# Ledger of designs, part 26: VHH binders against Imidazoleglycerol-phosphate dehydratase (hisB)

Target 1, 187 residues: Imidazoleglycerol-phosphate dehydratase (hisB), of Pyrobaculum calidifontis (a3msg0)
Amino acid sequence: MSYRRETRETLVVVELVPGAVAQVETPIPFLTHMVETFLFYAGLGGRVYAEEKRRLDDGHHVIEDVAIALGRALDQLIGDRSAVARYGWAAVPMDDAFALAAVDLGGRPYWVVKAKLPNVAIGGYPLPMFPHWVRSLASEARATIHIYARGRDPHHKVEAAHKALGLALRAAVSPASGVQSTKGVLK
Short names: E, the ipSAE of ESMFold2; O, the ipSAE of OpenDDE; V2, 0.75 times the mean of E and O plus 0.25 times the DockQ between their complexes.

## First folded at step 13 (VHH; framework vhh_7sr4_2)

Design n4 (from m6 with G35A T103V; at its last look DockQ between E and O 0.84; V2 from the best seeds 0.74)
Fold by OpenDDE, look of step 13:
Structure n4 (fold): chain B 187 residues (1-187), chain A 123 residues (1-123)
Amino acid sequence: as target 1 above (187 residues)
Amino acid sequence: EVKLVESGGGLVQPGGSLRLSCAASGFTFDYYEMAWYRQTPGKQRDLVADITSGGSTKYGDSVKGRFTISRDNTKNTVYLQMNSLKPEDTAVYYCATREYEWVGDTYEVYDYWGQGTQVTVSS
């Protein structure tokens, strides 16, 4: 499946293929690496391409729009949630850092990111955008996402979080025998 | 755990100089902004100087042109060079760093402090 999002600020193309290798290209090196990491541990490949048509807000738009596009692509991929585990979680250490991620694909968007970070950019990625990225992803994927990250190194914290999120998502999209709801239906 | 240890304070005459040091540990120093604050008994703690991870600096109005903040990432240390000291510069000087936790469009601030070092400017 593929999704294309084009605005005055950005162009984003997402093609997700389960079990494939991801080719990710964005104008922000750390964003590229984080998306690669996320998709890799999610067991998703394909193509993610993003370009900035207008450079504004230190990459705010491209980061957000990549998350939006990924979220929508994921939502399409997951479908009606009738045959997935729905829930997934993972805890990942990365040297000094530790991250826990939990995902509910129940159709209700919600996000929690608990991570103390310095106000700095890593590889062109303003760290304040990390929670925003998660928010956008959760909203567009119609998923509940919780991320808790701690450690000494903000790079490790954010990267560990993406690994954990990927693994959590992978578990959540795993095959299940029917709708995982006592109501018998998910949004 | 985040740890900040100040040193270099002492007694100096007006017009003299001191160099404060703050040794940092427990976090990846290179990514963090560092700051110096000062406080006198019964008064609020005031910003003296700030330096970003990239080396950009800010100073309180009362110390501009006299104080210089710098950092050595290889030593995880931030410095405060204090020249042309005045009696009104007498205070406990604190080293600090900050983390943020963003929640939507807002954020919470987490400040970390050293134990402080006494600077006394007197004839």
Scores: ipSAE 0.802, ipTM 0.897, lowest interface PAE 0.4, mean pLDDT 95
Fold by ESMFold2, look of step 13:
Structure n4 (fold): chain B 187 residues (1-187), chain A 123 residues (1-123)
Amino acid sequence: as target 1 above (187 residues)
Amino acid sequence: EVKLVESGGGLVQPGGSLRLSCAASGFTFDYYEMAWYRQTPGKQRDLVADITSGGSTKYGDSVKGRFTISRDNTKNTVYLQMNSLKPEDTAVYYCATREYEWVGDTYEVYDYWGQGTQVTVSS
């Protein structure tokens, strides 16, 4: 599934292929690493390409636009939500860090990120943008996402969170029959 | 557990100098902004200086040109060099760092403080 997003500030191209290896290229090294990690643990590959047309806000537009494009591509890839498990979760340690992610694909977008982080950029990525990345992904994928992360090292915390989110999504999209709601409908 | 330990305070005459040190542990120091605050009795803690992970600095108006904040990431230590000290600089000086937790479109700030070191400027 292919999706192209072009704005005044950025160009993003996303192709998602289940079971393939992801080729990720962005102007922000840490964003590239985190997207690669997320997709790997989600069992997704293909292509994610992003470039800046104008550098207006230290890469904030690129980070958000990649999440938007990924979310839209995920929504399309998932398709009929009556055929998936709907809920998925994972807990991932990474040295000193621990992250927990939970995903509900029921169609209501919402997001919570509980991680204490310093105000710093790692590999060109301002860490305050991580919760915004999650927000944009959840909104466009029409999913509720909760993330909790703790530890001494913010790089480990954020990376573990991306691993956990990938695994949680992988579980949530697993095949299942029937609408996974006691109300008999999603929403 | 975040731990900050200040040292270097003391009594000094007007015009003198002191160098404060703050040893940090319990977190990966290189990623954290660090700051010095000071407090006199009955007043809020005031920012004296801060320094980002990358070394950019900011100073309170009353100390610009007289105080210098610096950091040594190999020693997990932040410093405050205080020159041309005045009686108004008398205070308890605190080393600080902070974390943020973003929830929705807002955030919470978590401040971590040392115990403080007394600086007294008097003749």
Scores: ipSAE 0.618, ipTM 0.835, lowest interface PAE 1.6, mean pLDDT 91
ESMFold2 (binder alone), look of step 13: mean pLDDT 80; pTM 0.778

Design n5 (from m6 with G35A E101T T103E; at its last look DockQ between E and O 0.95; V2 from the best seeds 0.00; counts 0 for: unsure alone 62.3 < 65)
Fold by ESMFold2, look of step 13:
Structure n5 (fold): chain B 187 residues (1-187), chain A 123 residues (1-123)
Amino acid sequence: as target 1 above (187 residues)
Amino acid sequence: EVKLVESGGGLVQPGGSLRLSCAASGFTFDYYEMAWYRQTPGKQRDLVADITSGGSTKYGDSVKGRFTISRDNTKNTVYLQMNSLKPEDTAVYYCATREYTWEGDTYEVYDYWGQGTQVTVSS
């Protein structure tokens, strides 16, 4: 499953292949690392390519556009949600850090990111953009995502959160039969 | 978890110098902005100086040119060198850092403070 997103500022190409190894190329090293981490723990590979056509901010457009493209590609990959578990969660430690992620694939987009972080850029990635990345992913994937992280090191906290989100998504897309809703339909 | 411990305060004559230190623990110091604030009785804490994780500094108008903030990431310590001290510099000096949570276009700020160290400038 593939998806191409082009704006005045960026080009993003996403190809998702379950069970494959991901090849990720972006102009922001920390974004590349976090997307690789997310996909690896989600059991997804293929290709994620992003480039800047014009730099108008501190990478805000490319970070958001990658999340949008990934979310849309995930929505298409999942398809009919009647055959998945719907809910998934994971808890991941990483040295001092601990992250929890929970995902509901019921079709209602929402996001919560509770991670206390300094106002700093790591590897070209302004940390204020991390909740925006999650929001854009949740919106386009039509998923509710909750992330909680604590710890001493902001790099560890954000990385653990991406690991947890990947594992949570992997669990949520696991095979199951019938619509997982007391209403008989997803929303 | 976050712990900030100030030291180096004391009594000094006008025109004198003091160097304050703040030992930090419970977080990865290198990523965090650090600041010194001061407070006189009955007033709000005023920013004296701050220093970003990358080393960029800012100073309050009344101390610029006389005070210097610096950091040593190998010792997890932030310093305030105070020169040409005046009676108006008399205050409790606090070391501080902060964290944020961002929710779209809004955010919440979480301030962390030391216990303070008294600086008294008197003839």
Scores: ipSAE 0.646, ipTM 0.844, lowest interface PAE 1.3, mean pLDDT 91
Fold by OpenDDE, look of step 13:
Structure n5 (fold): chain B 187 residues (1-187), chain A 123 residues (1-123)
Amino acid sequence: as target 1 above (187 residues)
Amino acid sequence: EVKLVESGGGLVQPGGSLRLSCAASGFTFDYYEMAWYRQTPGKQRDLVADITSGGSTKYGDSVKGRFTISRDNTKNTVYLQMNSLKPEDTAVYYCATREYTWEGDTYEVYDYWGQGTQVTVSS
């Protein structure tokens, strides 16, 4: 499946292919690396392409729009949630850092990101945008996402979080026998 | 755990100079902004100077032109060069760093402090 999002600020193209290798290209090196990491551990490949048509807000728009596009692509990929595990979680260490991610594909968007971070940009990625990225992803994927990260190195914390999120998502989209709801239906 | 240890304080005459040091540990220093604050008994703690991870500096109005904040990432140390000291500069000086948690339009701030070092400017 593929998804294209174009605004005055950005162009984003997402093509997700389960089991494939991801080709990711964005104008923000750390964003590229984080998306690659996320998709890799999610077991998703394909193509993610983003460009800035107008450079504003230190990459705010491209980061947000990439998350939006990924979320919508994921939502389409997941479908009606009738045959997935729904829930997934993972805990990932990365040297000094530790991250826990949990995902509910129940159709209700919600996000929690608990990570103490400095107000700095890494590889062109303002760390304040990390929670925003998760928020956008959760909203557009119609998923509940919880991320908890700790450690000394903010790079490691954020990267560990993306690994954990990927693994959590991978588990959540795993095949299941029927709708995982006592109500018998998900949004 | 985050640890900040100040040193270099002492007694100096008006017009003299001191150089404060703050040794940092427990976090990846080069990613973090560092700051110096000062406090006198019974008063609030005031910002003296701060320096971003990229080296950009800001100073309190009362110390501009006299104090210089700098950092050495190879030593995980932030410095405060204090020149032309005045009696009103007498205070406990604290080294600090900050972390944030962002939640959409809001955020929380987490400040970390050293034990402080006494600076006394007196004739």
Scores: ipSAE 0.754, ipTM 0.892, lowest interface PAE 0.5, mean pLDDT 94
ESMFold2 (binder alone), look of step 13: mean pLDDT 77; pTM 0.771

Design n6 (from m6 with G35N; at its last look DockQ between E and O 0.91; V2 from the best seeds 0.82)
Fold by ESMFold2, look of step 13:
Structure n6 (fold): chain B 187 residues (1-187), chain A 123 residues (1-123)
Amino acid sequence: as target 1 above (187 residues)
Amino acid sequence: EVKLVESGGGLVQPGGSLRLSCAASGFTFDYYEMNWYRQTPGKQRDLVADITSGGSTKYGDSVKGRFTISRDNTKNTVYLQMNSLKPEDTAVYYCATREYEWTGDTYEVYDYWGQGTQVTVSS
């Protein structure tokens, strides 16, 4: 499953291959690391490539555009959703930090990110963009995503959150029979 | 738990100097902006100085040129060097830091405060 997104500010290419290793290349080191982490724990590989045509906003466009492209590629990969478990969740510790992620693939996009963080950039990634990344992923994947993270170290908190989200998604896309809704439909 | 402990306050004559210290624990200090505030009874706390994780500084108008904020990440400590002190600098001085919970384009702020240290410039 392959998706290309080009705007005035960025180019993003995503190819998703279940069970493969991901090759991730972005202009923001921490974004690269977080996407690699997310995909590894989701059991997904292939390619994620992003570039900035010009650096205009401390990486805000490229961070969001990667999430948009990933979300659309995920939506395509999952398909009609009648063959998946729909819900998935995971809890992940990382030293002092703890993160919980829960995913509903029912088709209604929504997001909640509860993580207290300092206003700082890590590896070129402004931490205020983390909820934006989650929002864009949830919107384009047509999923509801909840993330809760706590701890003393913001790097550990955000990394644990990406691990948890990957594992939650992996569980949510696992095979199942029949529509997972008491109403028989997902809308 | 986040803990901030100020020290170095006291009584000083006008024109004198003091150096305040704030020892921090319970968080990875290097990632956090640190601030000094001051308060007189019955008034709101006023920003005195802030210093970002990367060392950039800002000052309140009334202290600019007289006060210097600095940090030592190896000691988890932030300092306020106060020179040319005036009676109007008399206040309780608080060390602070902040966390944010961003929800897209807006956020909630969570402040953490020390207990304060009294600075008195004789009138």
Scores: ipSAE 0.703, ipTM 0.866, lowest interface PAE 1.0, mean pLDDT 91
Fold by OpenDDE, look of step 13:
Structure n6 (fold): chain B 187 residues (1-187), chain A 123 residues (1-123)
Amino acid sequence: as target 1 above (187 residues)
Amino acid sequence: EVKLVESGGGLVQPGGSLRLSCAASGFTFDYYEMNWYRQTPGKQRDLVADITSGGSTKYGDSVKGRFTISRDNTKNTVYLQMNSLKPEDTAVYYCATREYEWTGDTYEVYDYWGQGTQVTVSS
C-alpha cells in the first residue's frame, strides 16, 4: 500500500509492506525513531518519507502530516476489516517506564492518551505533539486508540508507548475468521 | 515518586545574600523545567523564578536583578542565588516542577512541590 500526501508545508510518502522492515526518513530525528519503532513492532515495513517544504516552528505540521499519512495508509491496508482480529493490546516496560496500548479497528475514530510529560522537545520532537500524533493517527486510521504511559523518563514513556501501540496494532490486524462484530458489519 | 527537597534558607540581614538549593529525584531532571515560588502566610504563592530544561530563565518583577536561578543537571539540583535581600523577600520558598497532560487542544497541569524553606530578612 502506498500513500502520498503533499501540501504547501510538507511532503509525506508512506509505503507499507507487512512483514518487512521500514525505512523511515523525516526531518525530526525522534519522530523518525518513533515511527521506526511503531512500525517495527506492528510488523509493518516499507518506506516512510517526510520532508518539510516550509520550515515552521517546532515541526508541528510534519509530525501531524506523518500521522495522517500513516493513518490513511493503515486504513487502506486494513480495508473493510472483514478478516482481522479487530482488537489488540499490549503492555510494554522500558526501564522505568510502562505503557499500555489498546486498539480497536472498528471504524470509529477515537483516542485517549494518558501520559504526564514535560513541555520539552526530544530530538526535535515537541512532546506536546505526542497525543496529537496519536489523535491524527487514530482519526485517519478510523481506529480507537488508548495509550497509558507512566514512568520517570519522558523519552522512555513515549518510546514504550510506541512499542505498545505497534504491538497492539499488530495483534489487531492479525487474521481472523469473519467480521468481528455481533452486528456482522463494521464501519 | 517525584521528590523535591529545599535547603539553604535562614535568617539574614537586609542587603545580605542566601543561596537556596533544591535536590530533585524521582524523575529525569534534565527534561524538566524547575521553578522557585515563595509564599507568606495568608497570601498566594508567587512565582519567583523559573528555568527551562534548556536553561532559559524568567524572574518575577520584584526580584529581577537580585535573584539568579540556575541548575546543575549532574547533581539534579536547582539553585536560587538571592542577593540584596529585602525584608519583603521574607517568605517560605518552594521548589517546584511541572508536568502536562495534553488532551486535544487543551492540557492539564500537574505541579510537584517541595516542603519549602523559610527565608527571613530582618535587621
Scores: ipSAE 0.873, ipTM 0.931, lowest interface PAE 0.4, mean pLDDT 95
ESMFold2 (binder alone), look of step 13: mean pLDDT 81; pTM 0.780

Design n7 (from m6 with F27Y G35A; at its last look DockQ between E and O 0.84; V2 from the best seeds 0.00; counts 0 for: unsure alone 63.4 < 65)
Fold by ESMFold2, look of step 13:
Structure n7 (fold): chain B 187 residues (1-187), chain A 123 residues (1-123)
Amino acid sequence: as target 1 above (187 residues)
Amino acid sequence: EVKLVESGGGLVQPGGSLRLSCAASGYTFDYYEMAWYRQTPGKQRDLVADITSGGSTKYGDSVKGRFTISRDNTKNTVYLQMNSLKPEDTAVYYCATREYEWTGDTYEVYDYWGQGTQVTVSS
């Protein structure tokens, strides 16, 4: 399913296709890389396209708008949540870094990001925006997301966190026990 | 773990110069803002100068024009060149860096300090 978000500052288009390869294009190289990573580990592909119409806040709007669009697309993709495992988690190492993510798709939005990071931009992405990205994604996907990351290198910490979040989401959206399939057929 | 080691302090005459160095390890130095602070007995630590990962600098009013902060990312080192030293510059000088944990509208700040190096300016 496709989702389009257009404001006076940005345009974002998201199409999510389970099992496909993701084609991601944004004006912020590190955001592109992180979204590609997240979707790859979530087992999701399709298209994510974002552009800036006005550069007002060093990319803050486009980072947040991508999270919003992805969250809304995920909410629609999941649909009725009675058929999914609901909870998912993953732990991912990357050299010095380690990240843990946990996801509850129960419909109550909340977020926690515990990662000590410098106040710097990497590839055009201000790192303070990473927790806000998670918040916007959780809110629009109607999910509770916890992320913990540690390590010496901020790039590795944030990347490991995106890998862990992708894997956690993949587990959370997996089919629940066979009882749902059997009930739907036998009714 | 973050480790910061200062060097280059000592005793100097008024009007003299010193160059402080801070060797950093235990983290990926290039991404981090760095700062020099100084402290006299009984007082809080005062910002002397800071430098962003991208090289932008700020200085305390009392050292502007006399001190220069710089960094060498290939050596994981930050420097403080101190010229035209005055007795009022006598202090322990600390190298520092900082991390943040953001939680929405709030955040926690985590400061990391070296052990300090004594600078004494006496007539």
Scores: ipSAE 0.666, ipTM 0.851, lowest interface PAE 1.3, mean pLDDT 90
Fold by OpenDDE, look of step 13:
Structure n7 (fold): chain B 187 residues (1-187), chain A 123 residues (1-123)
Amino acid sequence: as target 1 above (187 residues)
Amino acid sequence: EVKLVESGGGLVQPGGSLRLSCAASGYTFDYYEMAWYRQTPGKQRDLVADITSGGSTKYGDSVKGRFTISRDNTKNTVYLQMNSLKPEDTAVYYCATREYEWTGDTYEVYDYWGQGTQVTVSS
């Protein structure tokens, strides 16, 4: 499953392959690492490529557009949600940090990110963009995502969150017998 | 848990100098901005100076040119060098750090404070 997004600001290409190894390339090192981490624990490989056509906003657009592209690719991959578990969650420790992520692939976009962070960039990644990334991902994947992260080290918080999110997604996309809804249908 | 401990306060004559220190623990210091505030009884706590993780500084108007904020990440310590002290600088000085919780459109602020150190400027 592949998705290409090109705007005046960025070019993003996402090719998702379940069970494969992910090759991720972005102009923001920490973004690259976080996407690699997320996909790895989600059990997804393939290719994620992003470039900035115009550098205007300290990586805001590339971060957002990567999330958008990933979300849309995931949405396509998941399909009509007729044979997936729908729900997934994971709790991940990373040294001092602890993160909990929960996912609902029910077709309703929603997001909650609870993480106290400093106003700083790590590896070129402005930490304020982390909730934006999750929001964009949730919106485009048509998923409900909850993330709670705590700890002393903001790097560990964010990374643990990506691990947890990946694992949660992996569980959510796991095969299931029939539509996981009392209504019999999902969006 | 986040812990901030101020030191260096005391009594000094007008025109004198003091150097305040704030020892931080319980979090990854070098990622965080640090600030000094001061407060007198019955009044609000006012920003004296702040310093980003990258070393950019900002000062209150009343202390510009007289006070200098600095940080040593190897010691998890922020300093406030106070020169040319005036009686109006008398206050309890607090060290602080801040976290944010962004919601995409807005954010909540979480401030952490030390116990404060008394600075008294008097002849």
Scores: ipSAE 0.855, ipTM 0.921, lowest interface PAE 0.4, mean pLDDT 95
ESMFold2 (binder alone), look of step 13: mean pLDDT 76; pTM 0.752

## First folded at step 14 (VHH; framework vhh_7sr4_2)

Design o1 (from n2 with G104E D105G; at its last look DockQ between E and O 0.93; V2 from the best seeds 0.82)
Fold by ESMFold2, look of step 14:
Structure o1 (fold): chain B 187 residues (1-187), chain A 123 residues (1-123)
Amino acid sequence: as target 1 above (187 residues)
Amino acid sequence: EVKLVESGGGLVQPGGSLRLSCAASGFTFDYYEMSWYRQTPGKQRDLVADITSGGSTKYGDSVKGRFTISRDNTKNTVYLQMNSLKPEDTAVYYCATREYEWTEGTYEVYDYWGQGTQVTVSS
């Protein structure tokens, strides 16, 4: 599934292919790494391309717009949610760090990120943007996402969180039959 | 568990110098901003100096030109070199770092403090 997002600040192109390898190119090395990690653990490949038309905010626009484009592409790829498990979760260690992610594909967008992080940029990625990335992904994928991460190293915490989120999403989109709601409808 | 341990305080004459150090453990030091604050009884803690993970520094107005903050990432240590000390510099000096947790519409700040080291400038 292909999606193109173009604004005054950025261009983002996303193609998602289940089971393929992901080719990710962004102007922010850590964002590239995190998106590659997320997609790998979600069992998704294809292409994610992002560029900045103007750098006005230290990468804030491109980080958010990649999440928006990914979320919209995921929503379209999942399609009718009556055939998926709906819930998924994973716990992932990475050296000292531990991350837990839980995903509900019920259609109501929400986000919670509980991770204590320093105010620093890693590989061009301001860490305050990580919770915003999650928020934008959840909103556009029409999903509720909870992430908890702890540890001594912020790089490991954020990376473990992306691994956990990928695995959680993979579990949530697994085939199942019937709407997974006691009300017979989602949302 | 974040631990910050200050040392190097003491009694010094006006015009003298003193070097404080703060040994840090329990986190990956290189990623964290580090700060020195000071406090006299009955007053709030005041920023003395700040150093970012990238090495950029900021100083309180009353100490500019006299104090220097530095860090040694190989020793997980931040320093405060205090020159031209004045009686007004008498205080407990605290090493600090902080973390952030972003929530909808705002963020929470988590400050971590050492036990403090007393600096007394008198004669």
Scores: ipSAE 0.696, ipTM 0.870, lowest interface PAE 1.2, mean pLDDT 91
Fold by OpenDDE, look of step 14:
Structure o1 (fold): chain B 187 residues (1-187), chain A 123 residues (1-123)
Amino acid sequence: as target 1 above (187 residues)
Amino acid sequence: EVKLVESGGGLVQPGGSLRLSCAASGFTFDYYEMSWYRQTPGKQRDLVADITSGGSTKYGDSVKGRFTISRDNTKNTVYLQMNSLKPEDTAVYYCATREYEWTEGTYEVYDYWGQGTQVTVSS
């Protein structure tokens, strides 16, 4: 599964496959690490490539566009949602930090991120962009995503959240018998 | 648990100097902006000085040129050097830090405070 997104500001290419380790390259080191982490625990391999065609901000657009492209690629990868578990969740500790993530692949986009964070950038990644990243991912993946993270270290909070999200997604895409809806259909 | 403990307050004559310290714990200090506020009874708490994680500083207008905020990340401590003190600087001085929770295009603010330290400037 491959998806290409190109604007005047960024170029993003996402190729997702089940299994192997993903190759991730972005101009923001912490973003690269977070996407690697997310995909690894989701059990997804392939390639994520992002570049800034124009550097007009502090990385806002490349972070957003990577999330958008990932969401769209995931939506395509999941495809028919009539034979997946639909729901997934995971709780992950990382030293002082603890994160809980839950995913619903029901076709309705929604997001909740509960994490108290300082207004600072880590590895070129403005932390205010973390909830934004989740929002963009959820919207384009047509998924409901809840993330709760706490701890002392904001790096650990965010990274634990990505681990938990990956694991939750992995569970949500697991095979299941029949449409997991009382309505009998999913979008 | 976030904990901030101020020290260094006291009685000083006009024109004198004091150095306040704030020892922080319960969070990764290096990532956080630190601030000093001051408050007198019956009045609002006012920003005195702020220092970002990167070391950028800003000051209230009434203390510019006289006060200096600094931080030592190896000690998880923020300082306020107060020179040329005036009677109007008399207040309880509080150390603070802040977290944000961004949701739906906006954010909630969570402020953490120390117990405060009394500074009295009097002849």
Scores: ipSAE 0.870, ipTM 0.931, lowest interface PAE 0.4, mean pLDDT 95
ESMFold2 (binder alone), look of step 14: mean pLDDT 81; pTM 0.785

